VH-VL binders against TBC1 domain family member 23 (TBC1D23). Designs and how they scored, part 23

Target 1, 182 residues: TBC1 domain family member 23 (TBC1D23), of Gallus gallus (Chicken) (q5f415r38to219)
Amino acid sequence: QLPADLRAKVWKIALNVVGKGDSLASWDGCLDLPEQSIIHKDCQELIDRLSVPEDEKSVLLLDIESVITFYCKSRNVKYSSCLGWIHLLRPLVHLRLPRSDLYNCFYAIMNKYIPRDCFLKGRPFHLFRLLLQYHEPELCSFLDTKKMTPDSYALNWLGSLFSYYCSTEVTQAIWDGYLQQA
Key: E = the ipSAE of ESMFold2; O = the ipSAE of OpenDDE; V2 = 0.75 times the mean of E and O plus 0.25 times the DockQ between their complexes.

## First folded at step 14 (VH-VL; framework fv_imvotamab_arm2)

Design a2 (from y4 with light chain R32W; at its last look DockQ between E and O 0.47; V2 from the best seeds 0.00; counts 0 for: pae E 2.2 > 2)
Fold by OpenDDE, fold request of step 16:
Structure a2 (fold): chain C 182 residues (1-182), chain A 120 residues (1-120), chain B 112 residues (1-112)
Amino acid sequence: as target 1 above (182 residues)
Amino acid sequence: EVQLVQSGAEVKKPGESLKISCKGSGYSFTSYWIGWVRQMPGKGLEWMGMIYPDDEDTRYSPSFQGQVTISADKSITTAYLQWSSLKASDTAMYYCARLDYGEYGWFDPWGQGTLVTVSS
Amino acid sequence: DIVMTQTPLSSPVTLGQPASISCRSSQSLVHWEGNTYLSWLQQRPGQPPRLLIYKISNRFSGVPDRFSGSGAGTDFTLKISRVEAEDVGVYYCMQATHFPLTFGGGTKVEIK
C-alpha cells in the first residue's frame, strides 16, 4: 500500500498519463447529454459520500461530471449507472487531481484495464462463461439453472475495476498493487 | 536518437483507400502523442489530429473529423493515418510528429513526410 | 478555432541583416496553468518542419542563438538577428494551448 501523499504521483506514472497533458482542452463545457440528469445524480451521490469541505464540493462535482460527459462525447458512449463508472472514479477523486489528470487517469483505466464491450451481454462475459465452464463446470451449470449469466454478477466488478463492492481504502490498496504491476 | 520514419510516397485514384504509417523509435512511444499534419502543395501546415498510443486516445481537428482515421499499434511503435475513400483534394504531403503535450506543447521530431498524390 | 495570423507573408532579407516575423492569435494563448504553448517552426525547402522555439521564447536544442522568440498573450515575434543562407524557408507559429492545434499561415524568408 502506497502512502497517501504519493499515490497520485505513482498512479499517474503507473498509468502513463504524465505525457498526455490537458486532455480536456477540447472540452466545450456543455453538460448536455441525453442522460445528463443521471450523470449528475450519480456524481452528486459520489460527492456526498466524500469527506470534502462544502466549498469544494461544487468544483469537484463539476470536474467529475465534466470528465464523464467529455468521455461519453469523445468516445460516443452512452452513460449508464449500471456500468460502475462512479465506483471507478471514487478512488481517483480521493486523489484530488486536477480535472485534466482525473480525466487522463479515468481514460487510461477505462481503456487499458476495463475489458472492451464491458456491458450487458458483452463479449467479455461470454468468454467468462466459457472459462467458468472449463474451470468450474458444476458451478457453471448451477448458475445456468438459475439463469444467472456472468453479466449479472460480474459486470459490477469488472466494470469498476473491482471497486464496486470495496471501500475506497481497500480499492486504493488493490489498485496500488495492480497498477504498479503493469 | 529519437526518430519518426514514415511510409513511402503513394499514388492513388479517387475512391481508393489508403493507409500510411509512421514508426517511432528511440523513445517511449507510448508516452507521447503522435500528431498528423497535412501540407497541401504550396500551402501551410494543417493539424489533422493526434493519438496517444498508450491508451489510444484519439483527437481530431473538426476539419478532419470523419474524413480520416488515426490509429496506432504500440507493439510495433507505429501510428497510422488512413482514408476509406480518397479524393483529389487529399493530394498533399502528410507529416507525423511527436507531441510533448504534457510539458512543452511542442512537435519534435517530425517524420520525413509522405507524399500522397490522388489523380484520376 | 484559434486563428494564427502571421505577418509578413514574405520577408526578403539581405544576408547578415535581421528579420522579424509576427504572429497574432485570435485569443489569448495563456493556458489556465499559466503556460503559453506558442512554438515557432522552420521549414526549409524540401524538408519537414523543424522546431525552433517553444513556450514563446525558449530555444530548442541545437537552435542557433540568432533565433529568439518573444511576446505574450496574443502577440508573438520571432527574430533572426543575422540571417544566414541556411535560414531560407518558411516559418510557422503554432499554438497548442487550445484545441484544435493551429498553425499560422507561414512567412517565407528569402535572400534578397
Scores: ipSAE 0.892, ipTM 0.944, lowest interface PAE 0.5, mean pLDDT 95
Fold by ESMFold2, fold request of step 16:
Structure a2 (fold): chain C 182 residues (1-182), chain A 120 residues (1-120), chain B 112 residues (1-112)
Amino acid sequence: as target 1 above (182 residues)
Amino acid sequence: EVQLVQSGAEVKKPGESLKISCKGSGYSFTSYWIGWVRQMPGKGLEWMGMIYPDDEDTRYSPSFQGQVTISADKSITTAYLQWSSLKASDTAMYYCARLDYGEYGWFDPWGQGTLVTVSS
Amino acid sequence: DIVMTQTPLSSPVTLGQPASISCRSSQSLVHWEGNTYLSWLQQRPGQPPRLLIYKISNRFSGVPDRFSGSGAGTDFTLKISRVEAEDVGVYYCMQATHFPLTFGGGTKVEIK
């Protein structure tokens, strides 16, 4: 599909973040959230699973942890592992973006394509679950065993669902298609 | 023609709320930051903050954090500057300006300005 | 915050003579990518600011060639080679390398 070297440029244009510049300039660089150890652990687990040269892993770890940390500070949001952000970040890491561009892409995805309020009234959750059960009964059973709430589904949708069942290459292809439609 | 057109002058009393607007036209409104700049009578320029309308990323100068709210509605290509409770010291000219933060680091164009007067 | 210090505060000048405005920053304005995001603005009486120069020395579209910018690091200069009546106003330097964005205090150019 997209040549790997050009995919990063296409994603920045499609996400409309070229004009944002160095949005990390307002951050003091401190990794000092109360939940920082959880953030670090999740980032380390992601990096350990990557097929990336060992000399690049420490830089990527710092980049990912910095992006999550600054996003939480900027949005006044507490990080937790069940939000599925690591799965969302996985295809972005493979783009090999500078940290500022990685942050800008992550921010755009979180605020444009992940619904800020994924919980609807109880009836919409029942309808969604019925449609999911009809089309993907194994997945519906898996979600039940993980006790995922309706509010968490949209936030985890692209990161958790597709990354859990798909390789990085397939996940990037799905994102390529999704971004073209958005 | 690239333009920023601001709402008209305002005369207010201390404690009142106010929301002024900045409407962009002639360019891709969502692809640039919109900044707000204060100029107190007889004084220089002070950067207040900025918003990226496409994803609503909003940043404030530390001097203005908590003092104002910057927002945008990209469907009508308009940015806003808002006070919940005006003070007499808020009397000033307020400009909006388009910021190219991604390549050139410049403000162009500027709105015509909105004069806000706060007095009893 | 990056402090931008302009000198002189006021520059009365005879028509046709040069004017020179200095801007000094409290820290280097060289961005980690290598660019220097230093701009010069002109504010004519009763008007909004207008962009003159960007990235130290590049004239913005439609700006006369009598305006030139120079400098590096922390020291920058705007020159007007032959001041005309339309050049009356206040000139500001501005930096966008660091957060928050900051302006110089302004230099008023007037005809004697």
Scores: ipSAE 0.616, ipTM 0.829, lowest interface PAE 1.5, mean pLDDT 83
ESMFold2, look of step 14: ipSAE 0.573; ipTM 0.807
ESMFold2 (binder alone), look of step 14: mean pLDDT 93; pTM 0.951
OpenDDE, look of step 14: ipSAE 0.865; ipTM 0.935
ESMFold2, fold request of step 16: ipSAE 0.546, 0.518; ipTM 0.796, 0.771
ESMFold2 (binder alone), fold request of step 16: mean pLDDT 93, 93, 93; pTM 0.947, 0.952, 0.951
OpenDDE, fold request of step 16: ipSAE 0.889, 0.890; ipTM 0.940, 0.943
ESMFold2, look of step 17: ipSAE 0.473; ipTM 0.762
ESMFold2 (binder alone), look of step 17: mean pLDDT 93; pTM 0.952
OpenDDE, look of step 17: ipSAE 0.669; ipTM 0.881

Design a3 (from y4 with heavy chain T58E; at its last look DockQ between E and O 0.80; V2 from the best seeds 0.74)
Fold by OpenDDE, look of step 14:
Structure a3 (fold): chain C 182 residues (1-182), chain A 120 residues (1-120), chain B 112 residues (1-112)
Amino acid sequence: as target 1 above (182 residues)
Amino acid sequence: EVQLVQSGAEVKKPGESLKISCKGSGYSFTSYWIGWVRQMPGKGLEWMGMIYPDDEDERYSPSFQGQVTISADKSITTAYLQWSSLKASDTAMYYCARLDYGEYGWFDPWGQGTLVTVSS
Amino acid sequence: DIVMTQTPLSSPVTLGQPASISCRSSQSLVHREGNTYLSWLQQRPGQPPRLLIYKISNRFSGVPDRFSGSGAGTDFTLKISRVEAEDVGVYYCMQATHFPLTFGGGTKVEIK
């Protein structure tokens, strides 16, 4: 586990985002997605769960909402609460990064650590089943008898980089090791 | 020594596809943006777009969005610029350049350039 | 997009005399985090561009001290204190504060 005062620096290095600059410099600043109300709600809930000074909440909210909104716009993807992005952002928000770094870290995690098409019935879960069948055939058979597909139990874990059911502290400890092994 | 080496000159006809390359060496290829700049004959410099090889983040100028594709293969430290269908107006010198956005916001070094000639 | 306007278009100069190039941006180039990503590039005939100045006034490695950059906000200037024969070429200002990155139209420096 990294010291808290070094975590931001180490994660930025590990994610290799130090030289990436401000990605949101291209953004018009408009928070106007069709699902903006949902984004706003989820971001607000995230902030409410954090121990953040009241005078910093508005700025932080704007930063997080901007990160998600810009990501959706730039990649032409739709936001959904079930995707687990808020859980991914939670450990990053604790680092108190500038908006530029927050986005860069988020982007890096999404692109490098979250499987492509990580949704129900997505390709990663088919592959996961094959791997399970190969490495743990008895377990795979057991799960099949229970009609438990990998996406039914692994989507929340893989889609959130193991943050979905973990506290921020535990998640950060996990990421400290995981990101540095890359 | 940090350097970018581009592929050789190209002579093409309208409608043909083209992919030119820019190979980086002497630095951490995945830690810097690679930008592409067009210079039409006797004209100024035009920023086309850039890519961050580590996470393959692509950015395009609105003027070039949908007109070209920028990609990278970090395993061989090479960036690419490609057209699906060339036009005569694509005749130009094309430069790649390394961009340090985080610290300096500068382009350095530059490739030697790739001359693309499109004529019937 | 940020429009970068350079003046003059052409600058004929006598050897040993000074030259001055102006670059104006349509908007402030001060970044949200406080930096100003304004660079000057030199392109000699038949060569790729070369970085001269970054962040308004910092000389890049290997650049002679006769080159200097100044300015703030939207107005920037490149000065050559004593023009030499090797300084012949086209000079461009570039901003990287805002996306998309944009160049000035260029200033051609020639020897009279």
Scores: ipSAE 0.875, ipTM 0.939, lowest interface PAE 0.5, mean pLDDT 95
Fold by ESMFold2, look of step 14:
Parts: sequence; structure tokens; C-alpha cells
Structure a3 (fold): chain C 182 residues (1-182), chain A 120 residues (1-120), chain B 112 residues (1-112)
Amino acid sequence: as target 1 above (182 residues)
Amino acid sequence: EVQLVQSGAEVKKPGESLKISCKGSGYSFTSYWIGWVRQMPGKGLEWMGMIYPDDEDERYSPSFQGQVTISADKSITTAYLQWSSLKASDTAMYYCARLDYGEYGWFDPWGQGTLVTVSS
Amino acid sequence: DIVMTQTPLSSPVTLGQPASISCRSSQSLVHREGNTYLSWLQQRPGQPPRLLIYKISNRFSGVPDRFSGSGAGTDFTLKISRVEAEDVGVYYCMQATHFPLTFGGGTKVEIK
């Protein structure tokens, strides 16, 4: 397992984002999407579950909300809670990255490992399958053989299942193992 | 040796499409931005935009947003600049250059340039 | 967009004499993390640009020591201590602190 302070450096290298620089330089900083209240509420819920000092929560909240907002503007997509982006951001937030690094890591994950077509057309994510196989292989095998689970909710199901049964530490260990395969 | 090699000169008519290329070698192609720069005849340099090939993050100068498309194919270490419909005002020299945006803020190396001539 | 203003537009010079090129930006080029991403490029006739100076004053690999850069904030200077025949061309300043990236208008250095 990686020490916490070195984990951030390893993730940036593994995600190949060291060379991207200040990715937020092209953004005006405005949090003015029609969905902004929904984005704010989802980010607040994530932050409320974190074990960090209260004075750090407001900075983290702004960082996460900025990342989601700029990603939506940059990609011209409408935010929805059902997309499961909060679950992807959770392990990244624990790395305590500066906002631009957080955005670069999020962007890399979304565009290298989470195919848009698979997410929207109900095809299982490679990540979803790997996380289930690594942490709960018996459950993964059972779900696959029954073919009862709708593919369209794979990220939501992963987040719900692992939030209910798994700690943040275990979730980060799964990500550490997955990223090390790259 | 780090090198960027661009496709050859083009002579086109207004309304035609065009895609020019920039092949990188001698470095980790996916770990740096590739930028495109226009130089109209007898004029200075204009930054058009850039792409990060690893995750296909594309950024455009506001002056060029919607006028060109920048893309990359990391399997053949090549970046592209393309127009759907050329105008006579697109007549220029076009350079690609590797950008170290994360540490030094410099363009090095530069490609040799691709001259695009659009004439009616 | 950050406007980069170069002076002079043309600098005819006798071989072996100095040349000085000024670049002024419409805003500070100091990035919020502290660095100033101001570069100088040389474009010889018929050739692509090449990097001379980065972060105000650092010479790029292989650049002769007769080239030097200085300045801060919004005001920058490139000096050539003794102009050689190979130094003929157009010189550009460029900033990468702000988005979009922008270039100066260029300064043509010629031998008299």
C-alpha cells in the first residue's frame, strides 16, 4: 500500500497528467450552470462524509464544484446526479490535490477509462467489472450469471454497494491496485 | 532526437476540406501538449489551439474556436489540424509545436511548417 | 486576450554591434504559482521558429551566450550583445501564463 502523501504523486504519474499544467486557466470561474444547485448539493453530500477539519471543507467543496462545473462547460454536457461523477471524485478528493490537478485527474479518468458510449448505452464499465472482481468476486460472478442488473446504472450501483459495505480506505486500495496495472 | 514532421504543402480551392498532420518522434508523445500556430504571409505568429493526446483534451484560442478541429492519434504519434470548409483567408503557413505547459511554458521543438494556399 | 507589444518593428544593425528588443504585455505575466512564462523565439528566413530564452532569462540548450533576456511583470527585453550574420531573422516574445497563449508582433533584425 502507498503512503498517503506519495499516493497523490503516483496517481498523477499513472494518469499521465503531470504535463497538463494549469488546466483551469481557460475558465472564467463562474458557477452559473442551470444545474448548479444540484451540483452544489451533491458536492456538499460528498464533503459531509469526509473526515477533514471543518475549515477545510469549504475549500474542498469549492474545488469539487469547480471541477464538475468546468468539465460540464468544457464538454458541453448537462450534469445529472445519476451520472455517478461524485463516486469517481471521492478517491481523488482524498489525495488533497490542488484544484487544477484534481480536474486533470478527473478528466483523464473520464476520457481514458470510462467510455461515454458504455456508460450511456448500458454496457458494463471495465472499471466496474475490475472493482467488483477485486473486492467482491463472488458477488460479481453471481450478478453476471443472473443477468438481472440493468447496465445503465453500473456506476450508481457500484457507488451504492461499496458505500454501504466498504470504507473509503478500501475503495482507495482498489483504485491503487487498478492504477498500478497501468 | 525530439522531432516533429509535418505533411507537405497544399493547394486548395475555397470550400474544400483539408486535414494536415504533425508526426512526433523521439519523446513520449502522450505526455505533452501539441499546439498549432498560424503565420499568414508576411505576418506574425498566432496560436490556434492545442491537444493533449493521451486524453484528447482540446483547447482552442477564442479566435479559432469553431473554425478548425484539432485531433490526435496516439497509436501513430500524430496530431492533426483540419478545416471542413477552407476560405481564401486561410492561406498561411501552419506550424505544430510541442508545448511544455506543466513546467516551462515553452514551445520546443517546432515542425517544419505546412504551407496551405487557398485560391479561387 | 493578453496583448504583447514588441518594439522596434525593425532593427537594422552593423555586424558585431548590439541589438535590443523590447516586449510589453497588457497584464502581468506572473502566474498565480509564482513563475513568469515569458519566452523568446527566433525565426530565421525560411525556417520555423526556435526557442532562445524561457522564463524571462534562461537560455535554451545550444543558444549562444550573446543572447540574454531580462525583465519582470509586464516589461521584458531580449539583448544580442554582438550581432552575427546568422542572427538575421524575426524575433518574437510569447507568453504562456494566461490563456490563450499569445505572441508579440515580431522584430526583424537585419544586417545593414
Scores: ipSAE 0.579, ipTM 0.807, lowest interface PAE 1.7, mean pLDDT 82
ESMFold2 (binder alone), look of step 14: mean pLDDT 93; pTM 0.952

Design a4 (from y4 with light chain F99W; at its last look DockQ between E and O 0.67; V2 from the best seeds 0.69)
Fold by ESMFold2, look of step 14:
Structure a4 (fold): chain C 182 residues (1-182), chain A 120 residues (1-120), chain B 112 residues (1-112)
Amino acid sequence: as target 1 above (182 residues)
Amino acid sequence: EVQLVQSGAEVKKPGESLKISCKGSGYSFTSYWIGWVRQMPGKGLEWMGMIYPDDEDTRYSPSFQGQVTISADKSITTAYLQWSSLKASDTAMYYCARLDYGEYGWFDPWGQGTLVTVSS
Amino acid sequence: DIVMTQTPLSSPVTLGQPASISCRSSQSLVHREGNTYLSWLQQRPGQPPRLLIYKISNRFSGVPDRFSGSGAGTDFTLKISRVEAEDVGVYYCMQATHWPLTFGGGTKVEIK
């Protein structure tokens, strides 16, 4: 189990976002989308389930809501709860990243690892596990030293995500693979 | 040697499309923003926008939002600036530059520039 | 947009004498994380811009020590302690603290 600040650095390197900087500088900070109350409700539900000090919850809530809001504005997409973005954000918020780093990581994952076709029947999410193992061998070696394996974490994280985006047949295949490893 | 090499000068008529390129070499192309800067004849520098090639995160200055398209193809380490319909007021020198937007906030290197001339 | 105002617009200088260029921003360039992302660029005639100074006062690699930057908040200065013939050109301040990134209007340095 890695210390939180070291895990955050490792994830930023793995997602190649260290050089992106203050990604929220271009945003006026307005939380004014037509669907904003839905975004707020989903963010509040996520925060309520976290084991963080009460004095940190209001800052974290604002961070998460800001990330979703700016992503929707910058990509010109409409938020809905069925997209499952809260489940994608959950492991990222545990890293305790500054808001700009949180956005950069979220953006990178959405563009590199969440294919448009993941809502179609089939086998859509096997690629993330393979890409992490293949492209980041130095990161994998470093994580092994700290008793973290990309396969174990990726399977658990993708399994949660896949349950929201994927058909029953694909979800069962992912869980069968996970249970066989355990 | 870290370099940005831009495509050659262009002479166009109003209404025509154009796509100019900026090829990076000698560094990790995917780990830095590529920015575009306009310099109208005899004038100063104007920030147009930037792209992060690894995830294609693209940002525009408000003055240029909707006027141009910035894109990149990381497989050939190349960024692009594109117009769907040129205007005579687009006559200018266009530079690309590598931006370390992380902890340092600077531009280096700059491309050699691409002169675009739009006239009938 | 943050307005960057440079003075003077033109600075004719006797060879070997100092030059001083001022840049004032319409609001503070101190980022909420503490750094000030103000840079100085040099554009020699017929050439692309070149980075001289970043984060107020740090000389970029290969920049002679006759160039120095100073300032804080909204007021910044580039100094050339002894102008040489190769220093002819236009100098721009630039800020990267706020979006969009903005440049000053430029200061032309030329030999008298």
Scores: ipSAE 0.522, ipTM 0.772, lowest interface PAE 1.9, mean pLDDT 80
Fold by OpenDDE, look of step 14:
Order: structure tokens, then sequence, then C-alpha cells
Structure a4 (fold): chain C 182 residues (1-182), chain A 120 residues (1-120), chain B 112 residues (1-112)
């Protein structure tokens, strides 16, 4: 595990976001997506689970909500609670990064480590099934008999970069190794 | 030496497509933005947009949004600017430049420029 | 968009004499994190632009000390203490604090 005081720096380097600067500069600052209430709720829940001073919660909330909102707008994608983005952000939020860095790290992870179209019935899960069928045909057949599609058991894991069921500490330990390996 | 080398001059007709290139060398290509700047004949510099090659994050000036496409191939350390349908008004010198947005907010170096002429 | 206004449009100068170019932004160029991303570029005839000054007053590598930048907020100035023949060209201010990035209209420096 990385020392806590070095994690932010190392992750920024590993994700290669040091040179990106303020990526949110082009944002209109508007929190007005159709699903904004859901975004806000999920962000609030994240903050409530964190050990953050009360006087910092409002700023942090705005930062996280801004990151998600801008990401959705810039990429023309819809937010959903089932995607696991909040779980991705949890380890990053613990780094106490400026908003710009938070977004840059989030974007980098989403782009480089999360499969494209990682949602229910997404293409990655079809591919996953094919791979499973090839490498573990008996297991694949067993799961098919149980009507268990890959997205039913793997979406939470893959969509969150394995943070969904792990504590922040465990996730950070995993990411310390995983991000530096790339 | 850090340098950007752009593709050669282009002569095109209205309606034709075009893709020009900018190859970076001498630095970590994926760690800096590549920006495109238009300079019409006898006019000033206009910011068009930029791309971060590592994650292909692409940003456009509102004036150029939907008018051009910026892309990059990091495997060959090359950025691209392309038009689907050229107009006579696209006649200009086009520069690529490396942007250190993280620390300095400066453009350096610049490519030598690509002259695009669109005429009937 | 941030409008960058340069004055004068043209600056005829005698060799060895000083030149001064002004750049005014429509809004403050101070970033939320405290930096001011104001740069000056030089474009000699037939050449691409060249970085001269960054963050208001820092000379880029290889830039002669006769070039200096100053200013704050919305008002910035580029000065050439002693103009040389090689200084002929168009000078641009550029802001990178706000999106989109914008350039001044340019100032043409000529020798009388």
Amino acid sequence: as target 1 above (182 residues)
Amino acid sequence: EVQLVQSGAEVKKPGESLKISCKGSGYSFTSYWIGWVRQMPGKGLEWMGMIYPDDEDTRYSPSFQGQVTISADKSITTAYLQWSSLKASDTAMYYCARLDYGEYGWFDPWGQGTLVTVSS
Amino acid sequence: DIVMTQTPLSSPVTLGQPASISCRSSQSLVHREGNTYLSWLQQRPGQPPRLLIYKISNRFSGVPDRFSGSGAGTDFTLKISRVEAEDVGVYYCMQATHWPLTFGGGTKVEIK
C-alpha cells in the first residue's frame, strides 16, 4: 500500500492526468440534468458515509456533483445509480483533490479502466459470456441453466473497478497496485 | 528535441473531405494537450479545440463545434484535424501546438503550419 | 467568450527604441486556483507563433531579456526595451484561464 500522503500524487501520475489542468473550465456550471435529483441524492449519500468535517461537506458535495454532471453533459450519457460511479468516486474523494483533479482522475478511470458500454445488457457482458464459454464451458453452462447473465453478477464489480463491495481502504490498496501496473 | 511536424499543404475543392496531421516527438505525447489554431489569410489566431491523447478527451471552441473533428493516434504520436465537407471559407493556415495546461497554460512548441486552400 | 483587446494595432518603431503593447481582457484572468494564464506570442513573417511570455511576466526559455511582461487582472503589457530588426512581426496575447482559449487581435511591430 502507498502511504496516504503520497497516494494522490502517485495516482495522478499513474493515471497520467498531471498535464490535463482544469478540465471543467468549459463547463457552464449548471446542475440541471433530468436526473439531477438522483445524482444529488447519491452524492449526498456518499458524503454522509465519509468522515468529513461538516464545514467541508457542502463544498465537497458541489465538487462531486459537478464532476458527474459535467461528465454526463460532455459525453452525452445518462446517469444511473446502478452504474457504480459513486463507488468509483469514493476512493478519489478520500484523496481530497481539487475539483479539476477529481474530474481528471474520474475521467481517466472511466476511459481507461471501465469497459465501454458497461451497463445492463451492454456489449462487454456479451463478450464476457463468450470468453467464459471458451475458457470455462462447464461453468458457463451452469450459469445459463440458472439464467444468470454476466451483467447480473459482474456489472457491480466491473463498473466500479472492484470498489462496489470493498471498503475504501481495500479499494485503495487494490488500486495502488492496479494503477501502477499499467 | 521537442517538436511538432505537420502534414503538407493541401489544395481542395468545396465539398471535399480533408484530414491533416500533427506528429509529436521528443516528449511524452500522451501527457500534453494538442491544440489546433486557425489563421485565415492576413488575420489573427483563432482557437479551434484540443485533445488529450492519453484518454482522447476532446474539447472544441463553440465556434468550431460540429465544424471539424479533432482526433489522435497515440501509437504514432499523431493528432488530426479533419473536415467532412470543406468550404471556401476554410482557406487558412492551420497550426497545431502542444499545450501545457497543467502548470503553465502555454503553447509550446508549435508546428510549422499546414496551409489549406479551398477553391473552385 | 473572453475578449482580448490589443492596442495599438500597429507599432512602428525606430531601431533601438522601446515598444509597448497593451492587452485588455473583458474579464479577470485570475483563475480560481490563483494563477493567471496570460501569455504573449510572437509571430515573425512567414513563421509559426512563438511563445515569449507566460503567466504574465515569465520569460520563456531562450527569450531575450529585452522582452518583459507585466499586468494583473484585466490589464497586461508587453514591453520591448530595445527593438531589434528580428523583433519585426505580429504579437498576440492569449488567455487560457477561461474556456474557450482566446487570442488578442494582434499588434504589428514594424521598423520605421
Scores: ipSAE 0.865, ipTM 0.934, lowest interface PAE 0.5, mean pLDDT 95
ESMFold2 (binder alone), look of step 14: mean pLDDT 92; pTM 0.941

Design a5 (from y4 with heavy chain M50F; at its last look DockQ between E and O 0.78; V2 from the best seeds 0.00; counts 0 for: pae E 2.01 > 2)
Fold by OpenDDE, look of step 14:
Structure a5 (fold): chain C 182 residues (1-182), chain A 120 residues (1-120), chain B 112 residues (1-112)
Amino acid sequence: as target 1 above (182 residues)
Amino acid sequence: EVQLVQSGAEVKKPGESLKISCKGSGYSFTSYWIGWVRQMPGKGLEWMGFIYPDDEDTRYSPSFQGQVTISADKSITTAYLQWSSLKASDTAMYYCARLDYGEYGWFDPWGQGTLVTVSS
Amino acid sequence: DIVMTQTPLSSPVTLGQPASISCRSSQSLVHREGNTYLSWLQQRPGQPPRLLIYKISNRFSGVPDRFSGSGAGTDFTLKISRVEAEDVGVYYCMQATHFPLTFGGGTKVEIK
């Protein structure tokens, strides 16, 4: 595990976002997506689970909500609670990064480590099944008999970079190794 | 030495497609933005957009959004600017430049420029 | 978009004399995190632009000390203490604080 005081720096380097600057400079600052209420709710829940001083909660909430909102707008994607983005953000939020760095790290993780179209019935899960069939044919057959598709058991794990069922500390330990390996 | 080398001058007709290149060397290509700047004959500098090669994050000036495509191939440390259909008004000098937003917010270095002439 | 207004458009200068160029932005260029991304560029005839000053007043590597930048908020100035023949060209201010990035209209420095 990395020392807590070095984690932010190391992750920024590992994710290669040091040179990106403030990506939200192009944002209009409007929190007005159709699903904004859901975004807000999920962000609030994230903050409530964190040990953050009360006087910092409002600023942090705005930062996280801004990151998600801008990401959705810039990429023309819709937010959903089932995507696991909040779980991805949890370890990053713990680093107390400026908004710019928070977004850059989030973007980098989404781009480099989360499979594209990582949703129910997404292409990655079809590929996953094929790989499973090739490498573990007996297991694949067993799962098929149980009508268990990969997205039914792997979406939460892959979509969150293994943070969905892990504590922040465990996730950070995993990411310490995983991000530095790349 | 950090440098950007652009492709040669282009002479095209209206309606033709074009893709010009900018190759970076002497630095970590994936760790800096590469921007494109247009300079029409006898005119000033206009920022068109830039790309972050590492994650291919691409941003455009509103004036150039939908008019051009910026891309990059990090395997050969090259950025591209392309048109699907050129217009006579696209006649200009085009510069690529490295941008360090993380610390300085400056453009350096600049490519030598690519002159694009579009005429019937 | 941020409008960058440069004055004067043309600056005829006698060799050895000082020159001053003004750049005014339509909005404050102070970034949310406290930095001001205002740069000055020099473009000599037939050459690409060259970075002179970054973040208002910092000289880039290799830039002579006769060049200096100053200002804050919305008003910025580039000064050449003693103009030399090699200083002939067009000078641009550029802001990178706000998206999209924008340039001034340019100031042509000529020798009388």
Scores: ipSAE 0.857, ipTM 0.930, lowest interface PAE 0.5, mean pLDDT 95
Fold by ESMFold2, look of step 14:
Structure a5 (fold): chain C 182 residues (1-182), chain A 120 residues (1-120), chain B 112 residues (1-112)
Amino acid sequence: as target 1 above (182 residues)
Amino acid sequence: EVQLVQSGAEVKKPGESLKISCKGSGYSFTSYWIGWVRQMPGKGLEWMGFIYPDDEDTRYSPSFQGQVTISADKSITTAYLQWSSLKASDTAMYYCARLDYGEYGWFDPWGQGTLVTVSS
Amino acid sequence: DIVMTQTPLSSPVTLGQPASISCRSSQSLVHREGNTYLSWLQQRPGQPPRLLIYKISNRFSGVPDRFSGSGAGTDFTLKISRVEAEDVGVYYCMQATHFPLTFGGGTKVEIK
């Protein structure tokens, strides 16, 4: 739908974050959460799977780790690998945003589209099963044969709406379409 | 016309709670930070914090962290400043102001101010 | 916190004469992306603050051209080329480059 050069600008406008500026300015920059080693490991795994030039990896790793760390501090949330945040961050990383814009987009998505209190039980997770069936029907069927409830895997889905099993290009195209709607 | 209209003056006793308001009109309320600024009698301006109403991202000056709560209700284009327990030292004029943090780094416009008087 | 030091504290000026207000920051106000978010505000007696100058030297809409801003890094100046009666009030510099946002202590401009 969108030319790649314009995608980042359109995402910032659609997410309504153009006016937020350098929202990381309020952060002391300390990567000192109790779960920091887990955050680092998950970020490193994401970076290792990307086709990104080696000279860009260290900067990108710091950006992603900083975004997760400050979001957890700002929201008073304990990080867990099963939240699926790295899958949500994957398509955002490909937009090549400065760190502050990356944080602003991540924050907006988390607060506007992810339920504030994500827990394993409740009716909202059945809707995510239907979305999974739409995008990855074979995986949804496989999970059903393993007797896994939608609630038990929905946390990964909440953190990674389309990116868990889709290519980055497909995920970005779906987000482009979604964000252009009212 | 872009406007910020604040709630009226308040007279309170120490220990009481208070919530004052700032209603924005004439612009996209959700697309700008709203900041709160204190001016103690005869003194200068002190930035207290700001909120981005669209996603409720809220930040406080270290001097005011834990002292006040900043919130917003975007459905009625209104920001709030509140105290759970007022002190006499909270007697001051309180302004809200729209902050363009993304491009210009300015406060414009400013509300007319809300005078809060806390006395026994 | 970034300390913004204004001088003078008070500036009594003969009507029609120039006024100059200095603002010095404890650190550079140049943001990582290159801009300097230094603004000047005017507060007339009994009124809320009003934006005059943004990004060091840009006049806000409706501000008379007798107001001008200059400076770089840590040293900034607001000038009023010909003070008029309506210019009486307190002038503040403010920085938005660093967190927390901070104001100068103010400079009172009066007609003598």
Scores: ipSAE 0.534, ipTM 0.789, lowest interface PAE 2.0, mean pLDDT 82
ESMFold2 (binder alone), look of step 14: mean pLDDT 94; pTM 0.953

